# Miniprotein binders against a2bj90, part 44

Target 1, 235 residues: a2bj90
Amino acid sequence: MSRSARRKTSALNTVLRVVEVFASIQGEGPFTGTYSVFVRLAGCNLRCPFCDTRYAWSLEAGKPLGVEELVEEIARYEPSLVVITGGEPLLQRHPLNSLVEGLESLGLRVQLETNGILPAPARDEQLWRVYHVVSPKDVPVRVPGAKLHPSWVDYARATGRAWFKFLVANEQHVREVAEYVAKLGIPRSRVYIMPLTPEKLDMKELLELHSRIASLAVKWRLNFSPRLHLLVQLP

## First folded at step 20 (miniprotein)

Design QB6
Fold by OpenDDE base, look of step 21:
Structure QB6 (fold): chain B 235 residues (1-235), chain A 84 residues (1-84)
Amino acid sequence: as target 1 above (235 residues)
Amino acid sequence: SEEIRKRAEEAIREAQELLKEVIERAKKTGDDELQWLAKLAEIYLRAAARAFQKGDYDKAEFYLDLALEIIEEAKEMLEELKRK
């Protein structure tokens, strides 16, 4: 390979398409309440009808940012956690591994948000070392083209660094989740149910929906994920 | 198409009528769980209507289907409460 081809391949592995970088509280999953920097990556392999981040679906919605520059930007916030989210972060797997390496070198904790369609990290990837919240879209909400890749179950078992977060509306959805995770051999301690909330929900209705789904979580012996950022009116 | 828009509008109207009947029946029972299901269906049906008004038909269909599932659950619960 010519020096020019090596520079082009090196440059492709060091640039991410980023929609936004912001500091907030992690509102969802096992890290709820954590002061976090969110890195929203561009591009998604799904078109969920209920998606609140549709502006991130196109790769062109993101700006190209160097990994080194992005690490420096994140570090200035002094985060307790770096949350990599977006459309689907694993569409940018190669530069994402480089980002994780940079962040871990500074002693920063990293959590990935993924829809679980793409394969879980392999042992030789930097992504193997981080925390993952997998949000399947095949159960109960049945988004077209959504299917949990089986390697996420293996990754969760091997590392203990994965959790599964499901959107639910009612007890029937919670039942379907319970049956699905039992069938896959996912431990209930790794399962979160979260309220399926429409945009611009009234705060009273939002609180009531949280209460109802939390009660179902207790009844079904599952973990509850709030949408804390919506309850406290943060990004 | 204009035909898809019309069908979606009709489906939302039909769901609104079904929901109205469920809300009226739910109020008569005094059952908290049934009243919640009726309210939950209303939440999702309002989301469907808002999506429809914005021309987001995929989102409208998704929330309409979800509202209809909750309406059906509420109807089943109403029939169980009548048998007790």
Scores: ipSAE 0.848, ipTM 0.934, lowest interface PAE 0.5, mean pLDDT 93
Fold by ESMFold2, look of step 21:
Structure QB6 (fold): chain B 235 residues (1-235), chain A 84 residues (1-84)
Amino acid sequence: as target 1 above (235 residues)
Amino acid sequence: SEEIRKRAEEAIREAQELLKEVIERAKKTGDDELQWLAKLAEIYLRAAARAFQKGDYDKAEFYLDLALEIIEEAKEMLEELKRK
């Protein structure tokens, strides 16, 4: 098909179910502190009890939006990073690859957040070229149904574009993460531990928990992820 | 669901009583890590109680189990300090 026909077909047949689009600071993982536009996609294949974004669990929570329109909306923010999150964004994999293509054509940097249950990108997918923060939910928090797909480790080794982020409460949890990543062959340089923060913590408690988990990260030679947006009270 | 709610309510009350004891004992030791474990258990137990009051029993159970795990860790540490 011609370039004109392909563009028309893509715009007509490619939609994403989107819960929200907003600007903020990436508060977690390797890109912490970056001015970002967040695109929260609807649908999730887990029901994590600690989930902060339960409103994105149902696919029905999302509004259908054409990929072309979404690219234009995102571009108007002039972001330094586009964060695709959700729910679980890989449930909408095909139109998500179209979105990534559009964003990359404008030179925009993209990061995906995923629970890692669905397989890592294949080499022929646009998602192959973006950054991924993978948050397995089977260790230490052990959410039912969670299991990291082994392709994510292969993908991280092949591309250097994936990191693994784990919610932890205490040193026992950090030990479990260390054992888990060692068994899977995930190098420490790709691993982040992040405090498990319930709702409604006051600032003193938030800071204490961050401090304790950060100290454990140093002790265990792992990277530390804050929940910076909570500390600075941004969405 | 009423039976599940009743079990959760009782479990939370039992955990609250255990935590009171752990907090008192931890404070008397002066040990920083033990006092932090007690505080951490309190944080998650409050999260469990709040979730229970809102009818979110999955969240309540998750945080209750986590709090109980930390309470047991603190109790083990208290026993170890006694043997010294």
Scores: ipSAE 0.850, ipTM 0.928, lowest interface PAE 0.6, mean pLDDT 92

Design QB9
Fold by ESMFold2, look of step 22:
Structure QB9 (fold): chain B 235 residues (1-235), chain A 84 residues (1-84)
Amino acid sequence: as target 1 above (235 residues)
Amino acid sequence: SEEIRKRAEEAIREAQELLKEVIERAKKTGDEDLQWLAKLAEIYLRAAARAFQKGDYDKAEFYLDLALQIIEEAKEMLEELKRK
C-alpha cells in the first residue's frame, strides 16, 4: 500500500466534534429544495447576534465521532446532498477533509456552509472538490471581525464551486451588497440575497419579507435565496 | 450591567413610541413602500424587545439598531414626500 492509499484509509478514523446529524431539506442558496443530511460541527469563530444555531458555538457542544462511523451514519439516510455546517466547520479543517474523502468515495455530493473568514480550500485538499456557500458577515450586517478571506473569490473563479449569500433587510442593504461584490469582482450569478428573518415571525410576515427581498433581487439582478425550511417548518 | 439594561429598556420604549408616529404618518401618505418600511422597522423592533425580555442583549442591540436605522429612513422619506 502506498503512503497515499494508507493515508486515505487511516483518515477515515479521524475524529470530528459533531453537534447533530439529521435529515431535512436544504432551505437556502443554490441547492434549495434538495433532500439533504446535515452535519453540524461544533465551534464557531463568530458570535453573530442573529445566529439561529448558538448551541453550536462551543466546541464542547460537539460529541467526538469517528469519521468512518459518521460516513456510515450519513450513508444510511441515502441523501441527495450532504450539508456540512456548524458553527464554523473550517475550525475542524483536517478531520473535515477526512470526512469529505469518505463521502466522496461513496459518490455523495457535499456542500459546505462557511462564514468565509478562514481561507478557501487549497488544491490538494479534499474540500477543493466540494461545493461551498460562503456567507460573509461583514456586509451588510457588519459583524465585527467577520472579514471575508480574499481567497474565496479566487477559489470561486478557479472552480465554479462557490456562491456568496448575504442577509439583507431592505434596499439599502442590497445596495451595500452590490457595491461590495462589485469591488471584489464577484459576478452577480454567484450572489444570493436572503431575508434577515428574526425568530417568531408569523407566516404572513415571513411571506411578506420573502416577497419584498425577492422583488429586490429581481430589481438588482441578483439571485434570491429563501429560507424555505422556515416556510415549511423543517429544521 | 444593570445600568446598561436600564438604558436598553428605555431605548426600546423610545423607539416604540417613535415608530407609532411613523406608522400613522406613513398610512396617511398612502405610499406602499413607505408603509412597508414602517412595518419592517416594527418587525425588527419586536425582535429587539423579545430578545431583551430573554436577556439576550447582543441580539436586542442588533435588532434595535437596525430598527432605528429603518425608522430614520422612513422619517427621511416622509419629509421628502411633504416637500413634494
Scores: ipSAE 0.851, ipTM 0.928, lowest interface PAE 0.6, mean pLDDT 92
Fold by OpenDDE base, look of step 22:
Structure QB9 (fold): chain B 235 residues (1-235), chain A 84 residues (1-84)
Amino acid sequence: as target 1 above (235 residues)
Amino acid sequence: SEEIRKRAEEAIREAQELLKEVIERAKKTGDEDLQWLAKLAEIYLRAAARAFQKGDYDKAEFYLDLALQIIEEAKEMLEELKRK
């Protein structure tokens, strides 16, 4: 490969398509309540009917940002956590590894949100070192083309840095989650159930739905994920 | 197509009628869990109707199917409560 081809391939590994960068509280999963910078990456391999971030589905919805510039932007917020989300962040795996390297060099903690369709990080990836919240879309709600990649179970077992977050509406959904994680050998301590909330739910209905799903989490001995940002009216 | 739109509109109306019957029966039992299932079905059926009005048929279908599943669960619970 010519020196020019290596420079072009290196430049492609240093640019991310980013929809938005903002500071808020992590509202979901094991890091709920953490002051976080959210990096929403563009592009998704799914079209979930219930997706709240449909504007991130296209790669073209994101602006190209250099990894170095993005690290500097994130660092200015002095975050307790960097949350990398989007459509599916792992569609930008190569520049995402470079971003993680930059953030870790500053001592920043990183958490990835993923749908778990793409393979888990390998040991030689910078992504191996970060936290992952995997949100399967094959159970209990079935999105066409969604299937949890088995390497996420192995990654969770090897590192202890993965959790699995499932959207649920009722007790039947919670049962299906319990059966699914038991079949895969995922420890219950790594499983979160979260209310499936439609858009424009009123606060009373939102609170009642949270209460019902939280009670089911206790009954089924699973962790509960709120949608805290919706409850406290943050981004 | 206009035909797909009409069929979806009819399906939402039928689900609204089924839900109305479940709500009225749930009120008569006084069972809080049944009342919650009826309310949950209402939440998702409203989401379906809103999606339909916006022309988001994938979202409308998704929430309609979910509402119908919860309506059936509520009907099963109603039949269990009658046997007690």
Scores: ipSAE 0.845, ipTM 0.934, lowest interface PAE 0.6, mean pLDDT 93
Fold by OpenDDE base, look of step 21:
Structure QB9 (fold): chain B 235 residues (1-235), chain A 84 residues (1-84)
Amino acid sequence: as target 1 above (235 residues)
Amino acid sequence: SEEIRKRAEEAIREAQELLKEVIERAKKTGDEDLQWLAKLAEIYLRAAARAFQKGDYDKAEFYLDLALQIIEEAKEMLEELKRK
């Protein structure tokens, strides 16, 4: 390979398409309440009808940012956690591994949000070392083209660094989740149910929906994920 | 198409009528869980209607189907409460 081809391949592995970087509280999953920097990556392999981040679906919605520059930007916030989210972060797997390496070198904790369609990290990837919240879209919400990749179950078992977060509306959805995770051999301790909230929900209705889904979580012996950022009016 | 828009509008109207009947019946029972299901269906049906008004038909269909499922659950609960 010519020096020019090596520079081009090196440059492709060091640039991410980023929609936004912001500090907030992690509102969802096992890290709820954690002061976090959110890195929203561009591009998604799904078109979920209920998606609140549709502006991130196109790769062109993101700006190209160097990994080193992005690590420096994140570090200035002094985060307790770096949350990598977006459309689907694993569409940018190669530069994402470089980002994780940079962040871990500074002693920063990293959590990935993924829809679980793409394969879980391999042992030789930097992504193997971080925390993952997998949000399947096949159950109960049945998004077209959504299917959990089996390697996420294996990754969860091997590392203990994965959790599964499901959107639910009612008890029937919670039942479907319970049956699905039992069939896949996912431990209930790794399962979160979260309210399926439409946009611009009234705060009273939002609180009541949280209460009802939390009660179902207790009844079904599953973990509850709030949408805390919506309850406290943060990003 | 204009035909898809009309069908979606009709489906939302039909769901609104079904929901109205469920709300009226739920109020008569005084059952809090049934009243919640009726409210939950209303929440999602409003989301469907808002999506429809914005021309987001995929979102409208998704929330309409969800509202209809909850309306059916509420009807089943109403029939169980009548048998007790």
Scores: ipSAE 0.845, ipTM 0.933, lowest interface PAE 0.5, mean pLDDT 93
Fold by ESMFold2, look of step 21:
Structure QB9 (fold): chain B 235 residues (1-235), chain A 84 residues (1-84)
Amino acid sequence: as target 1 above (235 residues)
Amino acid sequence: SEEIRKRAEEAIREAQELLKEVIERAKKTGDEDLQWLAKLAEIYLRAAARAFQKGDYDKAEFYLDLALQIIEEAKEMLEELKRK
């Protein structure tokens, strides 16, 4: 490889296409309530009809940012947690590992949100040490092309750093999730069910849906995830 | 695509008529779980209608299918309560 070609390859590996960086509260999953900086990466390998962040589907939606520049921006917020989300962040796996290295060097805790189609981190990746919330889109709804890569269950078992989160509307959906996780050998302690909330629910409807899904979580002995940011009107 | 749009519009209207009946029947039973199912169907059907009006037909179809599933669940529960 020529010096010019090697330099262009290196630049691509240290650049992320980023849609937005913002501070908020983590509203979902095991870290609910934590003061966080969100890094939304561009590009997705799914087109979920219920997606709240369709503006991140195209890689073209992101601006190129150098990893070093991004680490500095994130650090200025003094976050308790850095949430890497998207789109699907693992589509930018190589520079993402560089970002994780930079954040870890500052002692920052990192959580990745992924649809789980691409494989879990290998032991020699920086992402191996990161917390992961995996949201399969094959159950209870069937999104075309969604299939959880089996390595995520192995990764969760080996590291204890992955949880699985499912959008549900009713008890039929919860039953489907329970069957799915039992078949895959995912322990209940790693499973969250979360209400499927359309846009523009009034507060009474939003709370009632949360209450009903939370009751189902107790009934089925699963963890409950709110969508807390919706309840408190944060991004 | 005009035929698909027309079919979706008709399906939403049909679901809205079914839902009106289900809501009234559910209310008369006094059963809280059944009344919640009727309300839940209303939530998703409203989301389908909003998405349809905005031209987001994939979202409209998703929420319509979900609403219809819940309407059928509510109808089954109504029949079960009738037999008691």
Scores: ipSAE 0.841, ipTM 0.926, lowest interface PAE 0.7, mean pLDDT 91

Design QX1
Fold by OpenDDE base, look of step 21:
Structure QX1 (fold): chain B 235 residues (1-235), chain A 83 residues (1-83)
Amino acid sequence: as target 1 above (235 residues)
Amino acid sequence: NPDDEDEAQWLLKLARIYQRAAERAARRGDYDKAIFYLDLAIELLEEALELFSNPEIRKQIEQELQTVKERIEAFKKKLEEQK
């Protein structure tokens, strides 16, 4: 391989397609309430009908950013957590490992949001060290092409750094989640249910839906994830 | 049971929330999203129907179910026209 081909391949492993970078509060999952920088990566392997970030589905919707430049941009916010989200972040796995290495070298905590279709991190990946919130789309909402990769269950057991977050509308959905996680051998302490909220919901209706789903979480002995950013009107 | 009636009223309200969301999605041409929310509305209306004993309320829910099913078929047609 020519020196030019090695420089092009090294440059490809150090560039991410990024839709947006912003500071907010983590509104969902085990880190709810944490001051966070969100990095929304471009490209997704799903087309969820309920997706609120459809603009991130194409890789071309993202701008190419160098990993070093992105680390410097994130660090300026002095975040308590870096949340890597998007369409599906693991579609950019190689440069994402480089990003994680850079962030970890600064002592920044990192959380990945993933749909769990792609394999979990291997032990030799920088991604092995970070926290993961896996959002399966096969239960209860049954998105076509969604299937949780089994390696996420193994990763959760090996590291204790994974949680599973499910969208639910009613008690039947909560039952389906409970059965699904029992079948896979996922501990209930690692499971979050979250209300399936439509866009531009009235605040009174949003609060009532949160109350109903939180009550079901207690009844079914599962963790509850709010949509806190919607409740407090943050990004 | 008063608890069953409260739950049934909530399910009806939630079904109507998703129906409004579906109509907003359809106005934007997001027919896949519209169908998804209407499918959720059907599940909730069917569950509410099992909890109501009042014949007049049951008849209203059955009519609402039929309307939602017709809207789904209309949006499926629109979704195929976009492909």
Scores: ipSAE 0.862, ipTM 0.945, lowest interface PAE 0.5, mean pLDDT 94
Fold by ESMFold2, look of step 21:
Structure QX1 (fold): chain B 235 residues (1-235), chain A 83 residues (1-83)
Amino acid sequence: as target 1 above (235 residues)
Amino acid sequence: NPDDEDEAQWLLKLARIYQRAAERAARRGDYDKAIFYLDLAIELLEEALELFSNPEIRKQIEQELQTVKERIEAFKKKLEEQK
């Protein structure tokens, strides 16, 4: 193949559709507080009414970026964690595995955020070795078409690298989450409840909501996830 | 029970937080989000109603519930018009 043809073939083979790349703090889940680079991939298989990132729903919202170029961009931030989010990142599974390979070769720690509809990583995928925060959308806030793929529970047991995060507003929601995770055999140590926070709350309301949900987490012996980036006013 | 009174007052406050969020979403044309928040507000108001004994407070919550249900129907019509 000529040099020009070889370059075009390479670019098409390892391309991700990316909405944005930025540095911030991981504000949610088990890695809360970590200096992170966020990579938001385009495309989603859900249309959640409460979604805060509707601008990432369409694949057309993303720019095509070569995986090698993206790895270099991420590395320049010197992150402690790379958070891959979206839309739903697993819609771009093949080039995503290539991105993970590149990031792991630089010793970078990677966390994926997923709605869990698509299957968990297989043992031979690069994604097998990264951390996952799975946010099922069929409990307590039920989105049509959302169903957690059962492989995520098996993956969590086999690897210890997955946690499950649920948006809640009140104790009845927490009860529903507790029943759901018990039925699926998900240990409480892997479960986070997080305040269902609308946009533009004043700080006092935001803190009180956090306090109330944190108290429920203690009462129900579940982990609490803040929305720390909102509390400290970061993206 | 003073803990029940505190919980009931919080449920009312949270319901109103979601009602305000619904109105903000509706102003942006996000009627699906608005309906979602109003449905949450209904759940919270119904829970609060079970905790209050004072008939004046209960009447106010029942009126608020009626208002929210009317707003949901209005937003459902708006959402259908967008489709």
Scores: ipSAE 0.851, ipTM 0.934, lowest interface PAE 0.7, mean pLDDT 92

Design QX11
Fold by OpenDDE base, look of step 20:
Structure QX11 (fold): chain B 235 residues (1-235), chain A 83 residues (1-83)
Amino acid sequence: as target 1 above (235 residues)
Amino acid sequence: NPDDEDEAQWLLKLARIYQRAAMRAARRGDYDKAIFYLDLAVELLEEALELFSNPEIRKQIEQELQTTKERIEAFKKKLEEQK
């Protein structure tokens, strides 16, 4: 390979398309309440009708940012967790592995948010070491083109570093989730149900919806994910 | 059962939350989002209808279901016109 080809391949692995970087509290999943820096990556392989971050669907919505520069930016916030989210972060898999390497070298904990369509990390990827919250879109909300990649179940079993978060509106949705995870052999201890909240919900209605879904979580012996950031009015 | 009535009232309330969300989306031209929330509202209204025994409440839910289904078809048409 020519020196020019090595420079082009190295450059492709060192730049991410980033929509936004901000500090807040992780509002969802197993790390709820953690002071976190959120890195929202651009591009998504889905078009979920309920998506609150539609502006991140195009790769062109993100600015090109070097991995080193992004690591330095994140480190300035002194986060307890770095949350990589976006459209679908795994669309930028190669530079994302480089980002994870940089963050881990500083002793920072990393959590990925993914829709689970793309394959789970392989053992030789830096992404293998981080935490993953997988949000399947095939059950119960059945987004077109959504299908959980089977490797996520294997990754969860092998590492104990994956959880599965499902959007639900009622008990029927919770039943469908329970049946789905049972069929796939996902332990209930790794499953979170989260209320399907529309934008600009009244606080009283938001709280009541949380209460109803939390009660269903207890009834069905599943973990509950709040939308804590919405309840406390943080980003 | 009092528990069934409380659940039915909640389902009706939640359906109306999603209907309001759908109408907000439709005003922005987000007809895919509008259809999604109206489909959820239909499911919840159908479930509520099974739990209500009161004839007047049932009649109101049936009317709301019909109106919601008509809105879905209207928004599907608009979504196709955007393509």
Scores: ipSAE 0.863, ipTM 0.946, lowest interface PAE 0.5, mean pLDDT 94
Fold by ESMFold2, look of step 21:
Structure QX11 (fold): chain B 235 residues (1-235), chain A 83 residues (1-83)
Amino acid sequence: as target 1 above (235 residues)
Amino acid sequence: NPDDEDEAQWLLKLARIYQRAAMRAARRGDYDKAIFYLDLAVELLEEALELFSNPEIRKQIEQELQTTKERIEAFKKKLEEQK
């Protein structure tokens, strides 16, 4: 393709609707503790009752930002990880692939957070090479309309770049997660259970809940995810 | 059994954590979040009830269950009013 055709395609797919960009620590999942820049994209295909980022549900909540501008902003933080979250980032799939291309050209590592309703990346997408933390909302928390797309399990097996994270409150929830992942063929090494924490928990309660869920993770031979940002009071 | 006693006490504490979270959500008008946390509290109270044998404690849990279920129905009505 000529330069003109490439530029036209890039212009059509170079804008993202972005709610916020900020530096913090990745507090959850396999990259816990990593100095990260978070890019929260607007729009979501779910209305989870426990969602703590309801302000990102509407695409209209985001400001349109050019991908080139966004890459430059992210790079100024010198992050060890770029976390793309939202809402549901895959609702903006095409310009998201352009963002990933720009970030990878600078050697920046990218992790996507998704509810897994939309399909996993195709092999020819830039998102194919990104790390993914998939949080299904149909177990143990049963959000109406949530269903994990089966391609995520295939993608995880083919690439080793996806993990599955579940909010749990008690052992019954952990049992449901264990049954769910066994049925889908998701290996335990790819599964995280994380405490279902409401906002404004005092530190003692937060630590005790973490301790109880971590003990269940050991008992059930699953990985444990903290909510480290809550423990250290970061966004 | 001391392990059952510790687990039962924790389940009660966690149920009350979710009840408080539900009340905070309801004060903001987030009745869907409030109902979600109260449903969790009901499950935890039911689980705790099966671990306690002391009749006074069991009676207290059963009353707490009834109160919580009534609150769920009240919040469901408020959620419908929000449309």
Scores: ipSAE 0.845, ipTM 0.931, lowest interface PAE 0.7, mean pLDDT 92

Design QX14
Fold by ESMFold2, look of step 21:
Parts: sequence; structure tokens; C-alpha cells
Structure QX14 (fold): chain B 235 residues (1-235), chain A 83 residues (1-83)
Amino acid sequence: as target 1 above (235 residues)
Amino acid sequence: NPDDEDEAQWVLKLARIYQRAAERAARRGDYDKAIFYLDLAVELLEEALELFSNPEIRKQIEQELQTTKERIEAFKKKLEEQK
């Protein structure tokens, strides 16, 4: 593909529908604790009943922003990590690849959050070089329409740049996650279990739930993900 | 055994956390979220029933289970009315 053809394709994919951009701490998964800018893209291919961000489900919730404009806005925060989330960010895959190109050209580290229904990045995509936290919604809770695309396991093996994160409430859920990841060939070192926390849980309850799920992570030799932003009361 | 009693009490407490979350969701009209949390509560109440041997406690859990299942059905009707 010539550089001219690539530039024409990039110009056609220069707009993203963006719900919000904000600075905070990455509170979940392998990059927990990192000063981050979050870019929440509009649109989702699931309607999870437990979703904390229902306001991002509709594509109309997003405002159109030029990719170059967005790169400049993000850069002004001087983040240690750019977290692309949503809805489901891969629904806007083409302009998302353009955003990743711009962010990486400035040396900014990028992590994508996805429900894993759409395929993992191909080798020729800018997203290939990005870190991914994949949160399948078919285990232990079973959201209608959720199914992890098998390419994510292949991508994780080929690149080492994907991790898998699961919401759990109890040991039976952890057992189901363990069986699921074993069946798919996902090594324990790539797996996070995270407390299934309702909105407006008081701090004592939050801490106790974290403690219980962390103990299960140790017992089952899985990684534990907090919801650190909730514990420290950040967005 | 204190560890078994602690686990049993936690499972019951967690079921009630999800029941309260379901009621909060229902007050906002989010009946799909409410049903989701009550389904988790049912699962936990069934687990708690296997962990407690005291017949008075077991009777209480069985009553709570029945009430929770009835609440799920009520919320399912409310969800259909929103369609």
C-alpha cells in the first residue's frame, strides 16, 4: 500500500465520536496506579446490565472530534498512559487506528479496553502495538451476544500485549473463570479477577469485597485487579 | 470452625449487598440491572444455605430466597412494561 493511499485512507478516518476525555488513575488491571488520560468512545455492541457507563452505549452520546485535534488535547495532559475505552472502542476501528498512530508518534503509551467480541488487531494495524485489556462478558456472567473472538488468544500469545480481566463475586465464579481460561489456553499470568462492585457501595463494603476477592486470587493463583479509583474516590 | 463461620456470614452479607444494589437500581427504573443483582443474590443465598447448619438460620435463608425470587419475577414484569 503506497504512502499516498495510506494518507487518503487516514484522511477519510479522521473523526472519532467521543463521549469524554479526562485525567485520572488507571484503577484496574496490569497498569493499575498509572497516571492516565481516558478517552471514552461512543457506541457499544453489548447492553450489559452491570455496565457503569451506560451513557456511552449510544453512538449519539459521542461528539465528533478530529483525530489530530484529539491527539493534541490528550498530549496537553502529559499522561503516562492513554486509556482508550468506551462503549466498545473497536466499533470505531478505522479512526481509532489513526488516533493510535498519532499518539505513538508522540511517544505516548496506549492501552485499549475491549469486550473482545470484535477481532484482535492484525499485524498491519497500528493497534497491533498497543496494550489490550480484554474483558469477556460470557464468563462468569453471561451477557447475551457476548463471545470472545478466538483471535484474542492468538494475539496474546504472539505479542504478549493482551491480558484478560473478569468480574467475579465468589469462588464459584473464580472456578468458572479458571475453567474458561484453561479451555482457551490462556495462562494464569495473563488473567485478572476483579470484584463485581455495585454502584454506591460504601467504603467498608468496598474494602471487604476487595479483600475477599484478593484472597481468592491468591488461592487460585490468578492476578487480582482492584478497582483502585473507587477506593481512592477518583473518576 | 471460625473460618467456616466467617465465610458463611460473608456469603450471606454479600447476598444482601446485591439485594440492596438491586433495590437502588429498581428505584431508578433500571430493572435489567436490578434483576442481574438479584440473580447474584439468589446464587449466594443458595450457597449460604449449604454453609449453615442451624435450622433457624436455614429457615430464614429459605424465606429470603423465596422473597428474592418473587422480587425477580416482579421486576421482570416491570422490565417488560418499559418495552
Scores: ipSAE 0.844, ipTM 0.931, lowest interface PAE 0.7, mean pLDDT 92
Fold by OpenDDE base, look of step 21:
Structure QX14 (fold): chain B 235 residues (1-235), chain A 83 residues (1-83)
Amino acid sequence: as target 1 above (235 residues)
Amino acid sequence: NPDDEDEAQWVLKLARIYQRAAERAARRGDYDKAIFYLDLAVELLEEALELFSNPEIRKQIEQELQTTKERIEAFKKKLEEQK
């Protein structure tokens, strides 16, 4: 391999397309309430109609950032958790593994948010070591092209570092989730249901929707994920 | 049952939340989002019809359901015009 080819391959593994980096509270899933730095990566393999981050769908919406520079930027916030999100972070799998390596070397905890379409981490990837919240889009909301990759079930069983978060509006959606996870052999203790909230919902209506979905979570013996950042008006 | 009536009122309220969200999306030209929220509103209005026994309320929901379906078709047409 020529020196030019090695420099191009090294550059591809060390640069991420990043939309934004910000500090907030993790509002969703098993880490709800955690002071977190969010890294929103550019590019998505879905076009969910209800997506709140459409501006992240194109890879070109992100700026190229070096992994080392990004690690230094994240570390300055002194986060309790680093949340890697975006469109679909696993579209940038190679430099993402390098990012995780850098963050873990500083003793930082990392959580990935993924739609679960791409394969779960392999044992030789740095991503194997982090926490994952998988958000399937095939059930109940049936986004075209969404299908959970089966390797996520295996990863969850092997590591205990994966949870599955589903958007729901009513009891029928909760039933569909319960049937889906039972069929896949996903333990109920790893399943979160979250209210499907429209943008700019009134706070009273938002609270009522949270209450109704939380009651369904108890009834169906599933975990409840709030949209805490919406309730407390954080990013 | 008073519990069934409270649930029926909630389901109807939630349908109307998604209808308002759909109309906001449509005003921005986000017809895919508008259709998605109206599809949810249809499901909830159909559920509300199963829960309400009052003939006048049922008639209102049926009319709202029909109007919602017509809005979905109008937004599908608008979405195709954007491609």
Scores: ipSAE 0.843, ipTM 0.936, lowest interface PAE 0.6, mean pLDDT 94

